# VHH binders against RNA-binding protein 12B-A (Rbm12b1): the designs that were tried, part 9

Target 1, 77 residues: RNA-binding protein 12B-A (Rbm12b1), of Mus musculus (Mouse) (q80yr9r283to359)
Amino acid sequence: FYVHLKNLSLNTNKRDLRNLFRDTDLTNDQIKFVYKDERRTRYAFVMFKNQKDYNTALGLHKTVLQYRPVLIDPVSR
Below, E stands for the ipSAE of ESMFold2; O stands for the ipSAE of OpenDDE; V2 stands for 0.75 times the mean of E and O plus 0.25 times the DockQ between their complexes.

## First folded at step 5 (VHH)

Design c12 (from q4 with T101V W102Y Y104W; framework vhh_6qgx_2)
Fold by ESMFold2-Fast, scan of step 5:
Structure c12 (fold): chain B 77 residues (1-77), chain A 123 residues (1-123)
Amino acid sequence: as target 1 above (77 residues)
Amino acid sequence: QVQLVESGGGLVQAGGSLRLSCAASGFTFSDYAMAWFRRAPGKEREFVAAISYSGGSTFYTDSVKGRFTISRDHAKNTVSLQMNSLRPEDTAVYYCAADEVYGWTDESEYDYWGQGTRVTVSA
């Protein structure tokens, strides 16, 4: 199960995303920040191991993280 | 100097189509993500669509998904917004914006802005 995160602060790190998704079993290797020319973009992909965690993540759409609402889109939709 | 010049706005009836274009000059177009924003009368500016520097990724606000298509042409230094199945609530001034980072939905993050082109959709 994958979600596409958009509109992330450029200061968002993996710990911030684990804290956002703290009600899931998310680990660092499930988080992939998107880079352009070795520079961070506002995009990341996050893998969830089960439907429950995936649904929990989708329910956090537009949660504010570092002054920015995080947009959470299903990848397979 | 940097310029973004929009064109293609006009009056159209509900259910109709319009194609907006934005001509970019004065910067390296291929290094920039492009976006369209709109401002309806009496409202604040809102995000419509964005396209990555390569054209490989696009993002739309929910109200226009499936109706609007953003595209870019690096040879012509243009970004376009094809607007189909237009609704009265799409009536707004449409603005072209550029930033090095793809995916911004906040207008304050964009480096460059056009002057806007007016779209009026009648019932």
Scores: ipSAE 0.000, ipTM 0.088, lowest interface PAE 15.2, mean pLDDT 83

Design c13 (framework vhh_7d4b_2)
Fold by ESMFold2-Fast, scan of step 5:
Structure c13 (fold): chain B 77 residues (1-77), chain A 123 residues (1-123)
Amino acid sequence: as target 1 above (77 residues)
Amino acid sequence: QVQLVESGGGVVQPGRSLRLSCAASGFTFSDYAMGWYRQAPGKQRELVASISYSGKSTNYADSVKGRFTISRDNSKNTMYLQMNSLKPEDTAVYYCAADEVWGYTDESEYDYWGQGTQVTVSS
């Protein structure tokens, strides 16, 4: 169960994402920021280990994080 | 199984040098930024140096700039810390850590940690 995160602040760190998804069992190793030429992009992938956490994450689509709505695209397993 | 194994620690006199190595296995090393942290007894763990996944970018704590050099060899899945002009205040357990995100100074952001290697600078 993967989600694609878009429109992230370039300052978003893994703790910010664990806080956003605090109602899930999310750990740092499940979060992958996308880089281009060693620069942060506004894109990340997050893996959830179960359907419940995945559904919880999808329900947070457009939650504002650091003044930007986080776009959460579903990726079916 | 993910492993980070530190080596090269020891006891040295002030002004001497040590080179620490961190051997990584169980993950794609070349996709991860790497860092060296240290912790002295009764003190908070602090970032000493970090290096980007390609090795092109490095960052250092002010306390070690000009004395320490971080490097990596992606073909050998190994990161190094060359420690020159060692001072008693450099005495600590040194940990290597791996994270996909380069530039973080907060240890809570790192994905994988080694067990640590002791560095003692005695007068």
Scores: ipSAE 0.005, ipTM 0.225, lowest interface PAE 11.0, mean pLDDT 84

Design c14 (from q4 with T101Y; framework vhh_6qgx_2)
Fold by ESMFold2-Fast, scan of step 5:
Structure c14 (fold): chain B 77 residues (1-77), chain A 123 residues (1-123)
Amino acid sequence: as target 1 above (77 residues)
Amino acid sequence: QVQLVESGGGLVQAGGSLRLSCAASGFTFSDYAMAWFRRAPGKEREFVAAISYSGGSTFYTDSVKGRFTISRDHAKNTVSLQMNSLRPEDTAVYYCAADEYWGYTDESEYDYWGQGTRVTVSA
């Protein structure tokens, strides 16, 4: 199960995302920030190992992280 | 299977040199930034050096600037740390780490870690 994160602060790191998704079993290797020319974009993909964690993550859509609402879109699979 | 395997550690006298190597497998090496961290006896793990996925950018902690050089070889899937002018304070276990983002000095951000190679500098 994948979610697509949008509108991230350029300062958002993996620790911030683990804290956002702290009610899930999330490790660093499940988090993939999207880069362009070695620069951070406002996008990331996060993999969840089960449906429960995936649903928990979707429920956090528009949670404010570092002054920006995080947009959490479902991705098929 | 993701593996990072360090080699090249050993015992050397102050003023000497060592070259550490880290062989990476099980992931697309060219997409990942690589770093070296170290842990001295009784101390916390600290950042030493990092190299971007392209090899175009490098970062060093102040205590090793001018003495250590990080490099990578995409054909061999290796990252290396050339350590010159070694000092007793460089004695530590050295760890290779991989992260998709370039330049992180925070160890908690790294995806993959090696088991470490021991470096002892005597004088």
Scores: ipSAE 0.012, ipTM 0.391, lowest interface PAE 8.7, mean pLDDT 84

Design c2 (from q4 with T101I; framework vhh_6qgx_2; at its last look DockQ between E and O 0.05; V2 from the best seeds 0.00; counts 0 for: pae E 13.5 > 2, placed apart)
Fold by ESMFold2, look of step 6:
Structure c2 (fold): chain B 77 residues (1-77), chain A 123 residues (1-123)
Amino acid sequence: as target 1 above (77 residues)
Amino acid sequence: QVQLVESGGGLVQAGGSLRLSCAASGFTFSDYAMAWFRRAPGKEREFVAAISYSGGSTFYTDSVKGRFTISRDHAKNTVSLQMNSLRPEDTAVYYCAADEIWGYTDESEYDYWGQGTRVTVSA
């Protein structure tokens, strides 16, 4: 169960995402930031191990993190 | 459990050299940028050097440019800091840090930290 995070601050780190998703059992190995030409982008993928955590994460769509609403979209596979 | 363990610190005369190393475990080493920070007695921790996850980019604070070299060894999961032409002002506890994003100078960007290794440079 993957979600696509968009519109992240370039300063957002894995600790920030673990806190955003604190009601799930998220660990660092489930978070992958997207890079373009070795530079950080505003995108990341997060894998959730069960449907409950995945639904919890989707419910946080548009939550403001570091002055930006985080867009959280489901990913087909 | 992520662990970063520094070694190679000690006492050295001004003008001398030391090589610090940091052994990393508990994460996929090649996914992480690595950095060295230092804290002098009574001061706040400051950035020293960083190396990108691939090793393709390095960055140094101005006071160490030309004297210190950061490198990484993906086969051994280590990052090293070669410190040449040492000065008494380089006296500090040196910390290894790791982060999956390239946040090279901002300590708040680094998720994982070592316990530090002490470097003393005598005049």
Scores: ipSAE 0.000, ipTM 0.130, lowest interface PAE 13.5, mean pLDDT 84
Fold by OpenDDE, look of step 6:
Structure c2 (fold): chain B 77 residues (1-77), chain A 123 residues (1-123)
Amino acid sequence: as target 1 above (77 residues)
Amino acid sequence: QVQLVESGGGLVQAGGSLRLSCAASGFTFSDYAMAWFRRAPGKEREFVAAISYSGGSTFYTDSVKGRFTISRDHAKNTVSLQMNSLRPEDTAVYYCAADEIWGYTDESEYDYWGQGTRVTVSA
């Protein structure tokens, strides 16, 4: 179960994301920031281990993190 | 080459209005959120207002809420700042900025900047 995070602050780290998704079972290895030309972008992918956590994450769409609403989109693979 | 060119600054009395405009070129306008910043004399540059890609979302610094309105015109590749009820403390050089994604951020997070237009509000 994957989600695509968009509109992240460049200051956002994995700990911040774990805090955002604190009601889920999420570890650092489940979070992947997207880089372009060796620069971190405002995008990340997060893999959740179960449907419940996935749904919880989707429900946090547009939650403000570091002054930016985090856009959370489902990923179909 | 990316360009942001501000215009519309000038001298105005307190309580007056100005409309700033920023003409964007050299990048896909619709792919960027746009913002206005300002630098008052002796102060650091500060965020003023931002608008999302489509213009559907805006946000403002507290001191300008209800007085300033940010908008954008996709046909003209412009972003505007309507400033009403101007105050002496609004005196500053106003800068247009572009970011891949909209949101309240430090100036260091914005990708493109204009050279600024000066706004002076007299008491």
Scores: ipSAE 0.017, ipTM 0.299, lowest interface PAE 7.8, mean pLDDT 91
Fold by ESMFold2-Fast, scan of step 5:
Structure c2 (fold): chain B 77 residues (1-77), chain A 123 residues (1-123)
Amino acid sequence: as target 1 above (77 residues)
Amino acid sequence: QVQLVESGGGLVQAGGSLRLSCAASGFTFSDYAMAWFRRAPGKEREFVAAISYSGGSTFYTDSVKGRFTISRDHAKNTVSLQMNSLRPEDTAVYYCAADEIWGYTDESEYDYWGQGTRVTVSA
């Protein structure tokens, strides 16, 4: 299960995302920031190992992180 | 299966040199930035040096600038740390870490970690 995160602060790190998703079993290797020419974008992909964690993450859509609402979109296979 | 295996640690006198190596397997090495961190007895883990996925950019903590050099070899899937002019305060267990993010010194950013190699610098 994957979600696409949008509108992230450019200062958002993996610890910030693990704290956002603290009610899930999320490790750093499940988080992939999107880069352009070694430059951070406002996008990331997060993998969840089970349906429960995936549903928990979707419920956090528009949670404010570092003064920005995080947009959380499901990714279909 | 992801593995990072450090080697090259040992005992050295102050002013001496050591070269640490880290062999990576189980992931696409050329897509990942590599870093070295260290942990001295009774202290927290601290950042030492990082190299971008292309090898085009390097970053060092102030205390090692000019003394340590990080490099990588894509053909061998290795990252190395050349440590010159070693000081007793460099005594620590040195850890290799992998992440796709360039420029971060926060250990929580790193996806994969090795088991560490011990470096002791005697006075």
Scores: ipSAE 0.013, ipTM 0.461, lowest interface PAE 7.4, mean pLDDT 86
ESMFold2 (binder alone), look of step 6: mean pLDDT 87; pTM 0.887

Design c5 (from q4 with S52R T101V; framework vhh_6qgx_2)
Fold by ESMFold2-Fast, scan of step 5:
Structure c5 (fold): chain B 77 residues (1-77), chain A 123 residues (1-123)
Amino acid sequence: as target 1 above (77 residues)
Amino acid sequence: QVQLVESGGGLVQAGGSLRLSCAASGFTFSDYAMAWFRRAPGKEREFVAAIRYSGGSTFYTDSVKGRFTISRDHAKNTVSLQMNSLRPEDTAVYYCAADEVWGYTDESEYDYWGQGTRVTVSA
């Protein structure tokens, strides 16, 4: 199960995302920030190992992180 | 399987030099930032140095700037730490770590870790 995170602060790190998803079994290697060359974008992909964690993550859509609502979209193929 | 294998630790006298190496396998090395962290006896783990793949950007903690040099070898999938002018306070177990592209100073950002190599600097 994958979700696409959008509208992230450019200062968001993996620790911030593990804290956002603290009710899941998320580890660092499940988080992939999207880069353009060497620069951070406002996008990341997160993999969840099971349906429960995936549903929990989708329920956090628009949670404010570092003054920005995090957009959490399901990945469709 | 992902592996980070460290080598080059040992005993050295103050003012001496050591070169640590970390061999990476099981992932696309060139997509990852590489870093060295250390844990001194009785202390927390701390950041030492990091290197990004693209653009050659390097980062150092203030206490090692000018003494330590981090480098990487694309052909060998290795990251190295050249340690010069060693001091007793550099005594620690040194760990190699890998993270996606960016070189963070926060250890919790890193995906993969080596087993560590011990460096002892005598007075």
Scores: ipSAE 0.014, ipTM 0.427, lowest interface PAE 7.0, mean pLDDT 84

Design c7 (from q4 with S52T S54R T101I S108Y; framework vhh_6qgx_2)
Fold by ESMFold2-Fast, scan of step 5:
Structure c7 (fold): chain B 77 residues (1-77), chain A 123 residues (1-123)
Amino acid sequence: as target 1 above (77 residues)
Amino acid sequence: QVQLVESGGGLVQAGGSLRLSCAASGFTFSDYAMAWFRRAPGKEREFVAAITYRGGSTFYTDSVKGRFTISRDHAKNTVSLQMNSLRPEDTAVYYCAADEIWGYTDEYEYDYWGQGTRVTVSA
């Protein structure tokens, strides 16, 4: 299960995302920030190993992280 | 499957030089930023140096700036750390690490880690 994160602060790191998703069993290798020309974008992909963690993550949609609401969209592919 | 294997550690006198190498396998090396971290006896792990996935930028902790140089070889899937003007304070186990985005100083950003290679600098 994948989610697409949008509207991230450009300062958001993997530790910030692990803290956001702390009620899931999430490791660094499941987090992929989208970058362009060696620069961070406001997008990331996160993989969850099971349905329970995936549903937990979707429930966090619009949680404020670093003064920005994080948009969490499901990805079916 | 994913492996980072360090080599080049050893015993050296203060003022000497060592070159550490890290061989990467099992992932697309050219998509990953690479870093070196170290842990001194009785201390916490600390950042040493990092290089971005294209090699366009390098980062160093203040205590090694001007003495250490990080580089990478995409053809050989290796990252290297040239250590010059070594000091007893550089004594540590050195670890290489890989991060898909770019070289950050936060150890929790890194996806893959090697087992480490020991460096001892005698006075």
Scores: ipSAE 0.006, ipTM 0.330, lowest interface PAE 9.5, mean pLDDT 84

Design c8 (from w5a with S54R T100V Y107T; framework vhh_7d4b_2)
Fold by ESMFold2-Fast, scan of step 5:
Structure c8 (fold): chain B 77 residues (1-77), chain A 122 residues (1-122)
Amino acid sequence: as target 1 above (77 residues)
Amino acid sequence: QVQLVESGGGVVQPGRSLRLSCAASGFTFSDYAMGWYRQAPGKQRELVASISWRGGSTNYADSVKGRFTISRDNSKNTMYLQMNSLKPEDTAVYYCAAEVYVYEGDTWTDYWGQGTQVTVSS
């Protein structure tokens, strides 16, 4: 199960995302920041191991992280 | 610290052209999607055009497709809106916006300019 994160602060790191999704079993290797021309973008992909964690993550859509609402899109794999 | 300064507005007759410029400072311009909004008297502010970080992707409101062209020059920290075939209904205050994201009809904008008036009248 994948979600696509949008509108992230350029300062957001994997620890910030693990804290946002603290009610899930999320590890650093499940988080992939998107880069363009070797530059950090405001996008990331996050993999969840089960339906419960995936649903929990979708429920956090528009949660404010570092003064920005995080947009969480479902992705079919 | 963050500043967006619009220029190029004015009064023109229908069918004429105007080019708006937005000079940006105080942030890493090339990291941000940019856009132009407009607001006519008594109406809500609407997104007219947007452009991705490097200019590889653009989006336009249906009302301006084929007439308006958005562009940017990251080396000058400047964004442009070329407005051709202007109509009276294009009369509005035009706002430069930084960090423009559109998701399911909702827009998120981090920084706004003060706006520049465009009036299309006979």
Scores: ipSAE 0.006, ipTM 0.184, lowest interface PAE 10.9, mean pLDDT 82

Design c9 (from w5a with S57K T100I Y107S; framework vhh_7d4b_2)
Fold by ESMFold2-Fast, scan of step 5:
Structure c9 (fold): chain B 77 residues (1-77), chain A 122 residues (1-122)
Amino acid sequence: as target 1 above (77 residues)
Amino acid sequence: QVQLVESGGGVVQPGRSLRLSCAASGFTFSDYAMGWYRQAPGKQRELVASISWSGGKTNYADSVKGRFTISRDNSKNTMYLQMNSLKPEDTAVYYCAAEIYVYEGDSWTDYWGQGTQVTVSS
């Protein structure tokens, strides 16, 4: 189960995302920040191991993190 | 630390022109995409124009296309909005913005100016 995170602060680190998703069982290796031309983008992919954690994450869509609403989109592939 | 300061707003009659300026400080201006938003009373803030870090790409809202021109001078850390053929519906507070993100019709930004009032009144 994957979600695509959008609109992240460029200062967002993996600890910030683990705190956002603290009601899920999430480790650093499940978080992949997207880079373009070796530069951090505002995108990340997060893998959840089960449906319950995935649904919990989707429910956090538009939660404000570092003054920006985090956009959380389901990834069907 | 980061500051965006707008100027050039005022009261004009329909059909006239205004030029807004945005002076930026506290960051490397030439690394950031910039834009102008506006907000009329009781309405949501909307992105009217944006410009890439180099000035090589510009985008406009349909409501202002052909009338407004966005530009920037990276040597002066300044962005401009040339507003021609102004209409009463252009009346709003205009905000300078840095680092614009657009998703499904909504827009977000990292830095905002204080805003400058533009009133088009007959």
Scores: ipSAE 0.000, ipTM 0.149, lowest interface PAE 12.8, mean pLDDT 82

Design x1 (framework vhh_7zox_3)
Fold by ESMFold2-Fast, scan of step 5:
Structure x1 (fold): chain B 77 residues (1-77), chain A 121 residues (1-121)
Amino acid sequence: as target 1 above (77 residues)
Amino acid sequence: DVQLVESGGGLVQPGGSLRLSCVASGFTFSYYDMGWVRQAPGKGLEWVSDIYSGGSTGYADSVKGRFAISRDNAKNTLYLQMNRLKPEDTAVYYCAADYYVEGSEWTFDYAGQGTQVTVSS
């Protein structure tokens, strides 16, 4: 299960996302920031290993992280 | 307090090998992506390799096929096996955790003192 994160602060790191998703079993290798020409974008992809964690993540849509609401969109694989 | 201690650098001839180690303390090592970055004389930081908490690895094109990154979570230790070394690999090598790139700048929360690797005849 994948979600697409949008509207991230350019300063958001993987620790920030693990804290956001602290009620899930999430490791750093499941988080992939999207880069263009070696520069950070406001996008990331996060993989969840089970339906429960995926549903928990979707419920966090629009949570404010570093002064920005994080947009969490479902992605089917 | 977070600490990273690198070792294993030295002087080696072209074509030689070295193994770098990084011992971590002060955080739950197994939860963190770990990596190696280097700085050659007069140049900026260059990402070399990383290994995610789940074991997935990545390599810069300049070292792919020659370097191998690994970790031992029971020992809180990160390794870099460097084979077929070239003069261009001469640099200070830094162990890093939770790193990312902002524009052309490297940013990481934890960095060690570095270990010098010199490749010359």
Scores: ipSAE 0.000, ipTM 0.146, lowest interface PAE 12.9, mean pLDDT 81

Design x2 (framework vhh_brivekimig_d4)
Fold by ESMFold2-Fast, scan of step 5:
Structure x2 (fold): chain B 77 residues (1-77), chain A 122 residues (1-122)
Amino acid sequence: as target 1 above (77 residues)
Amino acid sequence: EVQLVESGGGVVQPGGSLRLSCAASGFTFSYYDMSWVRQAPGKGPEWVSSISGSGDSTLYADSVKGRFTISRDNSKNTLYLQMNSLRPEDTALYYCAADYYVEGSEWTFDYSSQGTLVTVSS
């Protein structure tokens, strides 16, 4: 299960995302920041191992992280 | 240098009103969606409202819908939050945030603001 995170602070690190999703079993290897020409963007992809964690993550849509609401979109067909 | 400077906070009684301002500089203000975010004492941050770069679209948290109005004046590079019917639970530091990064830039539009304190109490 994958979600697309948008509107992230450029200072967001994997620890920040693990804390946001602390009610899931998220590890660093499941988090991939999107880069463009070797520069960080405000996007990341996060993989969840089961539907429960995926649904928990979708419920956090618009939660504020570092004074920015995190937009969480399902990645699907 | 990108700057976001909030002002307009203060102490008001329940039912009162305040207008917050965010003065933006160092970027093309009209290109960016802007948001208000607040953090109450002892709580995590809460998104309050967003407005599109053009000013044509707005979004509100359910807790403030019908009481708060977000607006912007692109000619003055200023974002506003009109807060009416204030409640004790609106007590928080209020922050202004730009919602987009322009690729190729070395600045960030987040967290560098000081915020403005709003206290609603008798």
Scores: ipSAE 0.012, ipTM 0.159, lowest interface PAE 9.1, mean pLDDT 79

Design x3 (framework vhh_6qgx_2)
Fold by ESMFold2-Fast, scan of step 5:
Structure x3 (fold): chain B 77 residues (1-77), chain A 122 residues (1-122)
Amino acid sequence: as target 1 above (77 residues)
Amino acid sequence: QVQLVESGGGLVQAGGSLRLSCAASGFTFSYYDMAWFRRAPGKEREFVAAISWSGDSTFYTDSVKGRFTISRDHAKNTVSLQMNSLRPEDTAVYYCAADYYVEGSEWTFDYWGQGTRVTVSA
């Protein structure tokens, strides 16, 4: 199960995302920040191992992180 | 380091025109939506106009529609605001702002210039 995070602060790190999703079973290897031309973008992909954690994550859509609302979208391939 | 430097402010009579420019450096300009905001003394900062990273979309607050035009110059890393038919209520410090493009997201604008002062006399 994957979600696409948008509108992230350029200063957001994996620990910040693990804290945001603290009610899920999330490790650093499940978080991938998107880079373009070797630079951080405002996008990340997060993998959840089960439906419960995925649903919990979707419920956090628009939570404010570093003064920015985090947009959490289901991944369409 | 990221820098946005505004220029072109000054004193103008009501009905006159001014062109503001914002020079961007320290980041990949073509990835960023650009905007102008303004703040009059004793008032909140308000949105004026924005242009998408591609230049394909422009947005204006209702009070400036038809009078102001925002544009960007890809080669010069500049965004400009052409202000026509100026009114005394347009008197403010005008700020350039930049936000990394994310489709379907809210604009929060992480980077701000120091501002350029515009005074419109009656």
Scores: ipSAE 0.000, ipTM 0.121, lowest interface PAE 12.1, mean pLDDT 82

Design x4 (framework vhh_7w1s_2)
Fold by ESMFold2-Fast, scan of step 5:
Formats: structure tokens, sequence, C-alpha cells
Structure x4 (fold): chain B 77 residues (1-77), chain A 119 residues (1-119)
């Protein structure tokens, strides 16, 4: 299960995302920040190992991280 | 267009130390890079990861292993201390990334290097 994260601070690191999703079993290798022209964008993809973690993540849509609401969109795969 | 080449590995006695190196060539940009390992009959597992200024470790190696990166050489290192017999595995260097417009997939793996820890 994948989600697409939008509106991230450009300073967000993988530790910040693991803390956001602390109620899930999430490791750094499941998080991919999106780059364009070798620069960080405000997008990331996150893989969850099971349906329960995926549903937990979707419930965090619009949680404020570093003064920005994180938009969490489902991705079918 | 990324190629990963590991070096290091070999036979070491329990309690010893070893350093693995992984040189990346080809496409250059900021990577999330890490070390995975696979023991016989087991699934491949993440050992350590480095992205920008953030590192993470599997609980089994925390305090014993250290991952570091030299960005000028595009090389990642895994310093392994206090090695245990259960650390015996093939160690793989991996790089991942997602470029806008491409499918997310973990495409870049090295060939692997054997680490054998004897009692």
Amino acid sequence: as target 1 above (77 residues)
Amino acid sequence: QLQLVESGGGLVQAGGSMRLSCAASGFTFYYDMGWHRQAPGKQRELVADISSGDTAYDDSVKGRFTISRDNTKNTVYLQMNSLKVEDTAVYYCAADYYVEGSEWTFDYWGQGTQVTVSS
C-alpha cells in the first residue's frame, strides 16, 4: 500500500515522517522524497506493509507538520 | 543510469570489525542510500540507511554499526564493530529515489558482498 504525501516542508526529513506515522511499522526505506532537477520537492511517497498501517496513515490527512498541513492521497497499486 | 559497486567483506572472527564501501557511479543527485543484508533462508532486511542528514539502524545492529557517506565521492560506508556470528550474511548496497514522472521502485542494488563471522 502506497500513499502520496503533498505540501511537505522542504526541511522535512525521514525522521519527521517516521514520527508522524509513529503508530505504524515504518522504516526509512519505505519513504521516498520526490526530486526534480536534483532538488527536493514538496512531495513524497510512503509504502506501508499492511492494510492497517495504510488506513492509519490515511487518517492523518491534514495533520500539521512544521506549520504545514500534510496532504495524504491514496495510491492504488 | 546508476551503478553500485561494493567492496570489503570476507571472513572475520566474532568480536572483530570490518568496513564495507559502496561506490555509486552514473546518475548524480541526492540519494537515499543504505545497506541491506540477507542470510541463508531469510528475507533481505534493512541494516542501516542514510538520507540527507538522517540515519537509521535496525535494532539488532544499533550501537555496533555506523553508516556514513562521502558526498564528494558518492560513496557510502558501513563500519561494523563487535561482529557476531548472526551478522553472517550477504550485504547489499542500495540506492533509492523517485524522480517526478517515474514509477517508484527500488531499482538500484549492488552485486552483494559476503560477510562471514566465525565463532
Scores: ipSAE 0.012, ipTM 0.331, lowest interface PAE 7.9, mean pLDDT 80

Design x5 (framework vhh_7zox_3)
Fold by ESMFold2-Fast, scan of step 5:
Structure x5 (fold): chain B 77 residues (1-77), chain A 121 residues (1-121)
Amino acid sequence: as target 1 above (77 residues)
Amino acid sequence: DVQLVESGGGLVQPGGSLRLSCVASGFTFSYYDMGWVRQAPGKGLEWVSDISSGDSTGYADSVKGRFAISRDNAKNTLYLQMNRLKPEDTAVYYCARDYYVEGSEWTFDYAGQGTQVTVSS
């Protein structure tokens, strides 16, 4: 189960995302920030190991993190 | 009201340098990612550089290694140091307040009036 995070602050780190998703079982290796030409983008992919955590994450769509609403989309592929 | 006021453009010879400034007002400058976009004669808008609220920077391939973006949150000011300028850098340069919108890797909700940079002999 993957979600695509969009609109992240460029300062968002893995600890910030573990705190956002604190009601899920999430480790650093499940979080992949997207880089383009060696620079951070506003995108990340997060893997959840079970349906419950995936549904919990989708329910956090538009939660404000570092002054920005986090857009949480199911991976379409 | 949100205002972004650019300055520092002008005519410069190839290989020269310019420093652009943008003074922001009407919002909490330190909260926002800021950037520079440009429009060359007869072309569309091109993203040049951005800087996050935490000082992470990005650059277009065409300017990487020559331009440096910076900010001074105490002065509500965004800067673009432009070195080793080329005729291809000729454009109107706009200061922009960045806001991500679905379908674009960069976008802005406010931009200034622009400052003209002309690189010619």
Scores: ipSAE 0.000, ipTM 0.162, lowest interface PAE 12.0, mean pLDDT 82

